# Ledger of designs, part 33: VHH binders against DNA replication and repair protein RecF (recF)

Target 1, 363 residues: DNA replication and repair protein RecF (recF), of Pseudoalteromonas atlantica (q15zz5)
Amino acid sequence: MKLDSVQIRNLRNLQHVTFKPSHGVNFILGINGSGKSSILEAIHYLGFGRSFRTSKHKNVIQNEQESFTVFCECLEDSTTQRLGLSRSINDTVSVSINGIKGNKVSDLVSLLPVQIFTPQSSDILLGAPKLRRKYIDWCLFHVEHSFLTCSNAYSRLLKHNNALCRKQQVGYANPQRVYWTDLLAQYGSELTEFRNAMMTRLIPLITSNLAQFLPEFCVEISYYRGWEKGLELNEALTKSADRDYKNGYISVGPHKADVRFKISGKPAQEVLSRGQLRMLVAALQLATTQCLMSYTQKTCIFLLDDVGAELDAAKREVFIDRLLESNTQLFVTAIEEHQLEFIDKYQNKKMFHVEHGQVREES
Short names: E, the ipSAE of ESMFold2; O, the ipSAE of OpenDDE; V2, 0.75 times the mean of E and O plus 0.25 times the DockQ between their complexes.

## First folded at step 18 (VHH; framework vhh_podentamig1)

Design w2 (from v2 with T105P; at its last look DockQ between E and O 0.59; V2 from the best seeds 0.00; counts 0 for: pae E 5.1 > 2, unsure alone 62.8 < 65)
Fold by ESMFold2, look of step 18:
Structure w2 (fold): chain B 363 residues (1-363), chain A 121 residues (1-121)
Amino acid sequence: as target 1 above (363 residues)
Amino acid sequence: EVQLVESGGGLVQPGRSLTLSCAASGFTFSEYDYSWYRQAPGKQRELVAMIYGGSTLYADSVKGRFTISRDNAKNSIYLQMNSLRPEDTALYYCAAETVDWFSGPESTDYWGQGTQVTVSS
């Protein structure tokens, strides 16, 4: 589905904003502080249930307001779909799908795959392994119907098994300990199978994209599953049990997994410049967009915040072209039109100007 | 204000049945997954049952005897306890929990006050 209209209320400086984006590419121009990133934040909220700018939902709500709302209409096969999310000061969330309330956030976000590229997107490479696990899991969430149930079960079992380790650490043995650890191994093995299969699909796509974005490097991509080779997960959990009980947490399993990127045997983040790291991230995000299209035919909504600062001029155009080839609805922010000198070639486009939290379409 | 209110506890004879209820209010009921925990006198709290989406998991000690369920229309969670034993004696807690899947940093766990189940004689 592609966004046909967007309505935003009481989100940062956006008091009441309505606009009708192009199904192709949407350029959003404005000075810093005008509200252009807040428009991306609203769309991001529809696709993730959270902000990319803050961990605190209260900071997203306009001052002295009790809640914010984001609504959209989406066109699918000549039928309009209506999606909405509202979040209040007291963290009450309301999700509406075609007028029906009581939906989970996951129900909403599954309908509207969203990706974002910002100055902080290189944290996928520079940050903790959790960010690289979330990269894989975003794709799995949208491609594999049983992934969510498996991932949720593993997370709950991990939390419980960690609590059992902490109890053992202070002398309280649970007679059900082995039972719970065996269940953890069962779901952990299944989660690992999902991730292995996804990496097999992503690596060729990433490699192909890197030939265009970083042709001077050969990037070696591998997946560490979270425990030593040669053992099944239940064996690894048994081997680590005494350490885990002493330390109070489970130290092996898919919650410890990572994706590794190397150039000539060294971590890519130690070799590449900051600009080159952004190209690697672009290749990664293009790969998940391509995978989504290939396996599901779903439309990805892609948000490019501050395109002039993130990519060099030649790479901006290539990245946008490749995203549009993947059935992507694109939203690009920039300060000035000159940062988008290549835009005349796009015929399915709209230009929006943002001033003082108000949006107007150019024409 | 978020509330989880348990009810249905009491004194029962071994081998009998009891149904616990947990009424939830003050948040979007469908957004959370739910669990029952219990704490026997002098012991630490332990997990009894979980319900998450359309799936359930049980502690081995209660599997086949206890059933967790939810009713989204009534914003309620239940624990059907059959074939009760003296070792099931405990304070039983309902919990609403968020699991980490794209969840925001605003996520949290909520607990009820508990309802006492005593199995004796």
Scores: ipSAE 0.203, ipTM 0.654, lowest interface PAE 5.1, mean pLDDT 85
Fold by OpenDDE, look of step 18:
Structure w2 (fold): chain B 363 residues (1-363), chain A 121 residues (1-121)
Amino acid sequence: as target 1 above (363 residues)
Amino acid sequence: EVQLVESGGGLVQPGRSLTLSCAASGFTFSEYDYSWYRQAPGKQRELVAMIYGGSTLYADSVKGRFTISRDNAKNSIYLQMNSLRPEDTALYYCAAETVDWFSGPESTDYWGQGTQVTVSS
C-alpha cells in the first residue's frame, strides 16, 4: 500500500501535521532539528510499531502530552485503508484499522512494509548476527504468512528450553525435557527452512545490486543456519546438551543463525570503507524491496534519512532510481536543496519543507 | 498498575473438571502472549500451556486434557482442565510475556500470585 495522507499529532516537535505525499518520491527539506526525522519516525511507527531512534516511546511523545498519534490513509487496489497508531506515556498502544480498535501492532505493520536507511543501517554489517537475522525476517514477515506463527513458537520454546537448561545446571531434571527439545527442534527446523528459501531468493538480487553499487568487489554471501552441517536440529541439540546445561542456554539453532559477507576470504567489514559499507547495505535493502514486490506485488515504503550525509551525489541518485524502479513510495530527507539537484528528472514527486515542526508542501 | 489475578482453583476429585481464569489489567492485553505455569510441592515451576496469537502449545502431560484460551474483550486468559489427576495438584500461575518478532525471545514480563488446584479423592 501507498500512503495517500498522513496525520501526526504530538510526536516530538510535531504538534499537528497533515500532508499528502506523492505515491512516487517525496523530498523533505529542513534544517537540523526542524522535524524531518520526526516525520520519518512517524511513518516508521506505522511500519514497525516503534521508533528507529529510541527504544523509549515516552521520549517520542511531545512534552506535556499524554500520547502521540499517527494516522494514515492508504490506497491499495482502489481501496482506501484507514490506519492509526497511538502510544501513551505509560507505554500502552492503541491500533485502529478501518475504524476498528483493539488490533495488534502486528496486524498494522503487516499492512505496511516499511524500510529505513540511516547512518545506523551499517550496523547490519558491523553489529551482532541478530541484525542480519532481522534483515531476513523482515522479508519473511511480509511475504510468508506462516512465518510469524513459527517464529513466535520457536521464540517461546527457546525461552522455555533455556529455563530448563538453567534448572538442569543446578541439578533439577525435568522429565519432559526431551519433549520440549523435540518441539524446539520441530519449529526451529521450520523456521530455518523459511530462511533458507528466502536467502535463496535474496542472494541473486543482492549480487545483482552489488554489481552496480560496488563493482570493484566480489562479495561472497553465505548463510549459517545456526548448527553443524549434516545434522538435524534435534541431533545437534542432543549433541550440545551437556554444554548447554553447563552454560544454562541452548547454544545451537536458528537463533544462532548468521549471514556472512566476505571479500577475498575476509569479512567485508574489514575490507570496505565506510562509504562502501553503506553501498553494501543499500544493495541489501534494495534486494528485500525487490523480493517483496516479486512475491506479493506490494509496494514498499522506503525512508531515506539525510541522504546528503549518507551517500555521495552519484550513489544517492542511483539508489533512489533503483528504489523507484521497484515501485516504492520513497521519502527522502535532506538539509540543503543542492543535495537534491537531480530531483527535476522525477515526474511523480513532491517537495515538502519542514520548519519548527510545521510542514509545507511546495507548489 | 499491572496486575494478573488468577481465580477458579479449588479442591476437586480425580476425573473432574476445573476452569481457571486470569484477569489482566494495567497493560495492552493484545500485545502480549500468555502462559499457564504450575508448581507442585517440592517441584520446580513448569510450563503447562501457552497461547501465542491464535496458536497454542501444551506440556505433554496435559495435552488433550487442558485447553488454554483468551478473551481479548475481557482481558482474560482461561485454562480448562479436564480429566484431572492427582499429579495435577499444584499452584497455577498466569504469565504475560512479550516477544519481539524481529529480535527474538524476551523474559516473562508479568506474573500472577497463583491459584491453588488440589486433586484428591
Scores: ipSAE 0.647, ipTM 0.856, lowest interface PAE 1.1, mean pLDDT 92
ESMFold2 (binder alone), look of step 18: mean pLDDT 79; pTM 0.788

Design w3 (from v2 with T105V T108Y; at its last look DockQ between E and O 0.03; V2 from the best seeds 0.00; counts 0 for: pae E 3.9 > 2, unsure alone 64.4 < 65, placed apart)
Fold by OpenDDE, look of step 18:
Structure w3 (fold): chain B 363 residues (1-363), chain A 121 residues (1-121)
Amino acid sequence: as target 1 above (363 residues)
Amino acid sequence: EVQLVESGGGLVQPGRSLTLSCAASGFTFSEYDYSWYRQAPGKQRELVAMIYGGSTLYADSVKGRFTISRDNAKNSIYLQMNSLRPEDTALYYCAAETVDWFSGVESYDYWGQGTQVTVSS
């Protein structure tokens, strides 16, 4: 699904913005503070239900306003879909799909695969394992229809089992503890199978991308499922039970899973420079885009923020080209036009200028 | 901004009572479970009391003496401490816990700065 039109109301400095993006690549030019990232943020809300810049929705709402709204018309198979999201200062959310209100954010998000590359994207490698789990789960969410149900079930069961651990910690033994642990193991195993399958698909793509993006390095990719090798999850849970009760939380399972990147036996983040890490992340995100296209034929919306700052001229062009080859609708922000000197080669493109929260399409 | 602010701590004599309060802001209060923790000098942080849904649980050491409660209208959690003992001396923390949707990991997402309770003759 590609965005055909976008409307933004009361989002940061964007009071009222309407534009019609190209189904190919869209370049957004403007000085710092003009609102470029806010435009991406608006699109990000459609794909995630949240901002990539802040965890506080109220900070995204324009000053003195009660709410912001992002609305889009999307084209899929010659059918137009109307999608809208509104966030209020009271931290409430409203989702509209084809004029029907009361939908869940997950329903909206499922319709619009969105990815973003920002200066903070390197945190996937530098940050906690959770970010790498999210990387896998994003792809699963859009590729595997049963993933969400499984993931939700596991999360709920995990919450409950953690609560049981805490109860045990304070001397309360639940007679149904074994039952709940078995359920946790069941859904956890299923979740892990999804992730294993996805990683099997992603690793070749990532490796291929890295051959182009970081040819000087051999990156080893491994998946840690979250518990000891050779054990079933139920066995692992049983083995760790005493520790878990003492700590007050379940210490093994897919919620402890991680993706590891190594170069010559060392963590990649210890070997690679900042710029090289960015290229690794680019390879990762390209891989998920490629995977999405190959398995679902869905179009990914890709947001590339401040491309001039993140990638050198040669690499940013290659990255953009590769994304477009995967039928991606691309939004690229830049501060200066010279950062986009290669744009003339693209036939399906639009240029937008942002100034003081206003968006103008270049004719 | 998300905040948990504890209050009500102080110096008390053994056998006395004290009520701690925790005021929450910046998040949906009803979506979280809440707990009181305490940390004595040189010791690990320990769970004192928790409230989940309509149920409460207490550490064995405080059973019958402490009561945890919540007021949704005020976005506040309370810990009534009766029959205080010297061993109850600690920094008391309020915690709000939820489940991370994508990772499935449950953790206390928010912690207060703590309020000092000192029980001494």
Scores: ipSAE 0.171, ipTM 0.641, lowest interface PAE 3.0, mean pLDDT 91
Fold by ESMFold2, look of step 18:
Structure w3 (fold): chain B 363 residues (1-363), chain A 121 residues (1-121)
Amino acid sequence: as target 1 above (363 residues)
Amino acid sequence: EVQLVESGGGLVQPGRSLTLSCAASGFTFSEYDYSWYRQAPGKQRELVAMIYGGSTLYADSVKGRFTISRDNAKNSIYLQMNSLRPEDTALYYCAAETVDWFSGVESYDYWGQGTQVTVSS
């Protein structure tokens, strides 16, 4: 669903901001420190329950305030949805869906698929495998009905099985350890099936996008499931059991999975320039947007932070065009208006100016 | 203040039933999943049952006899224990746990103080 209105209270320098975005593309102009990224952060909170700039929610609350809030109104099939999230200085979270409190953050974020492209988005390629697992899992979360339940069950079983390994490491074996390990294998196999199917969908889309964004490279994309080929997960867990008990943790399974990008046998991040890495990330995020459109009726909200710093003029225009073709509501920040000189071609657009935490719509 | 308060324990005869309750306060109830654990004298604490996203998992030793449930309106978690056996004798703990995927809270566990269940003739 697409945002019709946004209300932000006490988030960084944004005391009270209300604006009504276009369903198409929204351009947000302002100097660094004006509040333009904080507007994206507010929308990001609705789609992720957390900030893209900090892990510490207290740092997002405006000085001398006890909480921040973000509210939005969205239209879905002629029905208005009212969604809200608040975080307090005591780290309490509150989610409201159509006036009803007590919802999980996952209930809220499932309604609003949000993606973000920032200067730090290259971390998906440069960082730990966890970030690449989150890339797949974000798409699964929005596309597959039973993914969240399976993923959560696996994570809780993994925590329990790791605790059993630590107890056996110090001499306290649980008589039900095989039962718990078999459950871990069942959910781990199901999680891996979800991820394999999703990668089968994503790889062709990524490859197609790379032909446009990085035509000079042949990027080999593969998924490592987290254990050796040729074994079922229960077999791999049995094979690793003595080592896992000695070390105190489960060493194989989908929690060890990764997505690998290689060029001529080398990791892509060792070959590509910073600008080329940004194009690979753009290709990845466009692919998940395309996947969401083709397999669901959901609208993606896409946040493009600091567009002038991350993409050259031709590439940013192509990226924006491709996102809009995929039924995307787009929010783009820029420092200077000349970085947006290509915008005249868009009919369904709005321009907003941000200064000192205040937002003004350009008429 | 953050609290998990168990109740409903007691002395019962083998083959009978007992319902444990756990009242939660001082934190965002909906952001957590819940478990019951037990610890028999001289033994390590073990997982009995967990509830997550409307689904449940049970230890093999209690499967088919115990049922975990939650009531979000009352911020409460329950363990219905049927066909009790002497080996079910233990101090039973309620726990609130989260895994970090789209959690609205930081990842840490809360534990109750426990309620004693004794199954004896």
Scores: ipSAE 0.326, ipTM 0.750, lowest interface PAE 3.9, mean pLDDT 86
ESMFold2 (binder alone), look of step 18: mean pLDDT 79; pTM 0.787

Design w4 (from v2 with D100N S107D; at its last look DockQ between E and O 0.61; V2 from the best seeds 0.00; counts 0 for: pae E 3.5 > 2, unsure alone 63.3 < 65)
Fold by OpenDDE, look of step 18:
Structure w4 (fold): chain B 363 residues (1-363), chain A 121 residues (1-121)
Amino acid sequence: as target 1 above (363 residues)
Amino acid sequence: EVQLVESGGGLVQPGRSLTLSCAASGFTFSEYDYSWYRQAPGKQRELVAMIYGGSTLYADSVKGRFTISRDNAKNSIYLQMNSLRPEDTALYYCAAETVNWFSGTEDTDYWGQGTQVTVSS
């Protein structure tokens, strides 16, 4: 779905903002602190139920307010969808879908695929394996309807099995342990199958994108599923049982999965410069957008924060062009107009100016 | 304040049925998954049943006898226990668990104080 209108209330410096974005590319201009990133943050809440800037919802609520609200109207199959999310200072959440309250955040998020590119996006390469799992899982969430149930089941089973591994719990040979471990293996295997299938789809897209974004490098992409090759997950769990009980946690399974990027046998993050790493991330995010479009026909909302700082002029234009080719609705923030010199080439565009929490559309 | 309050426990004879209830307050009920645990004297706390979305899982020992359900409108979780056995005697706990893929936060678990179930002839 594409956003037709957005309303924001009491989100940081945005007291009351309403705007109608283009279904193509939307450029948001303003000085630092004007509220540009807050606008993206509002949209991000619709797509994730959380901020990309902070883990504390209370910090996003405008001062002296009890809650913030983000509301949008979207067009889907010639029907207008009304979607809203509100967060309170007590961390409660309210989701409204077409006037019906009490929906889950996941229900809302499932309707609005959103991605964001920020300075921190490079952490997918520099940070823990969990971030790379999240990368895959984002695409699975939007493409595979049964993924969420499987993933949630595995997570809860993992938590329970970890508890069983702790000291003073049931013994290793306890029938209860065996039962729960078998279930863990079952759901873990299913989860891994989802991820394998997704990676099979993504790797060619990523490789293709890299040919354009980083032609000077040959990047090898590999997927580690989280346990030894040649073993079923149940076998792996049995093999590691003594160690796991000693350590107090399950050490094998899809929760240990990782995606590895190598150049000439070395980790890509050790070889590439900061700018080159950003291009690799851009290739990754473009791939998931392409995958989404190909398999679901859904459009992705893509947020580019401070594009002038993140990418050089040649690279940012290429990235924007490629995203638009994938029928994305783009929101691009910038500090200065000169950073957007190529803007005239786009026919389906809008320009917005942000000043002191106010948004004005340029006529 | 977050609260989980269990009720419905008591003394019953083997083969009888009992329904436990757990009333939740102080948080967004729909954003959590829920479980029932039990702890028998001298034993460790064990998972009995869990509900996640529209799906359920049960301990092997209670499968086919117990049913976990939820009512979002009432912010309540239930455990229907049929064909009760002496080995089902325990303190039963309701738990709210967050495994939110999108929250990015650590799992937060909330627990009730428990309700006693005693199965004896």
Scores: ipSAE 0.833, ipTM 0.928, lowest interface PAE 0.7, mean pLDDT 92
Fold by ESMFold2, look of step 18:
Structure w4 (fold): chain B 363 residues (1-363), chain A 121 residues (1-121)
Amino acid sequence: as target 1 above (363 residues)
Amino acid sequence: EVQLVESGGGLVQPGRSLTLSCAASGFTFSEYDYSWYRQAPGKQRELVAMIYGGSTLYADSVKGRFTISRDNAKNSIYLQMNSLRPEDTALYYCAAETVNWFSGTEDTDYWGQGTQVTVSS
């Protein structure tokens, strides 16, 4: 699951870029505006089908072009795979896997686990619960074969059940309401089982990582499944039905789940400094990397954008060391080489310089 | 131009069969999941069948009689309707449903114009 080569065409200022990364750590140096984050964005597209910088894929396409393309060659268990993704200015995406077109984006991204750490990664802790649910679900997507189908079914049933609530709110009851709510409960219970099992795996890993990254704090980690304890989901949905019909939406279930972090009874984000919150995020992302390796033997590609701005030197080195211990391929951007003074200790590394959308491997 | 076009509706006797088709264009067909809905005169539109990741789900009233399928090569969705009853009379719509953020769907569901099915002696 490690990239041997990457080819990028017409992505932002990257007209035609080809490079062969190290399987270990890759340092990408350049001034702001040179294209270094766009290289990470290209790799991110292979692992997510979307940009980490914008929700609008047409804004990623180079001016005057109708599409961008990212291709790579990678290894898994001595098998070489050739993967490609292209997105156009219309609502079209094209995926190629080993020369075969017509694959789904989910087929591509399942082959290439990618994670990213950016200045905005603290939003996992500071933002809405959906970001923390996505954190769990990323790991489930890569670890549990049947997660995708269950998650999609629940989402569609939730949409349908919300519509039924809105209709009843204005006097139009569906005679099959109980049938649809029971199906929502069945898939919601299954989704919750997936998430409970994943959190049981992640909490010890996060706790262990926090002992190294934030030793001065005892962070209590808990999972709220989205409804009150002691009830099956169908019972909870029945109990909330009158309120849900009046309000026009389903108010209980795994779509209301959250991961909670507390220090001495207070939310961690009220106690921790900005730098400490970034270390908590690092501990979370290291945990999913560790979990992926343990349960699937798959390697992760990890993108560290603007490392000099986000982590102090000591913590930066520890984080990279722990990621490499999990057989991770790293891509690290920085403005100046001195921000990475410790890099000489890594034997399996490459250095790339980015200028005006061109990439050159350091000789 | 995004388009979902239903066909195959018509007048049919009770107990007989009918196949509805829905042809899609203007978006990446394989990235979406699909549903059939129906709306009977004087009633609200209701979900009939869903297809998602090769799995299917049906409304209780049609389970065992209707079969939803998809053909990614032809960008088409089908509803095989067996043992039709007068209460199946409705305008039938196909819909392309958005899925999870790790898919290639855009943020917009798509809907067809509908095809009329009338079950009458």
Scores: ipSAE 0.352, ipTM 0.745, lowest interface PAE 3.5, mean pLDDT 87
ESMFold2 (binder alone), look of step 18: mean pLDDT 79; pTM 0.786

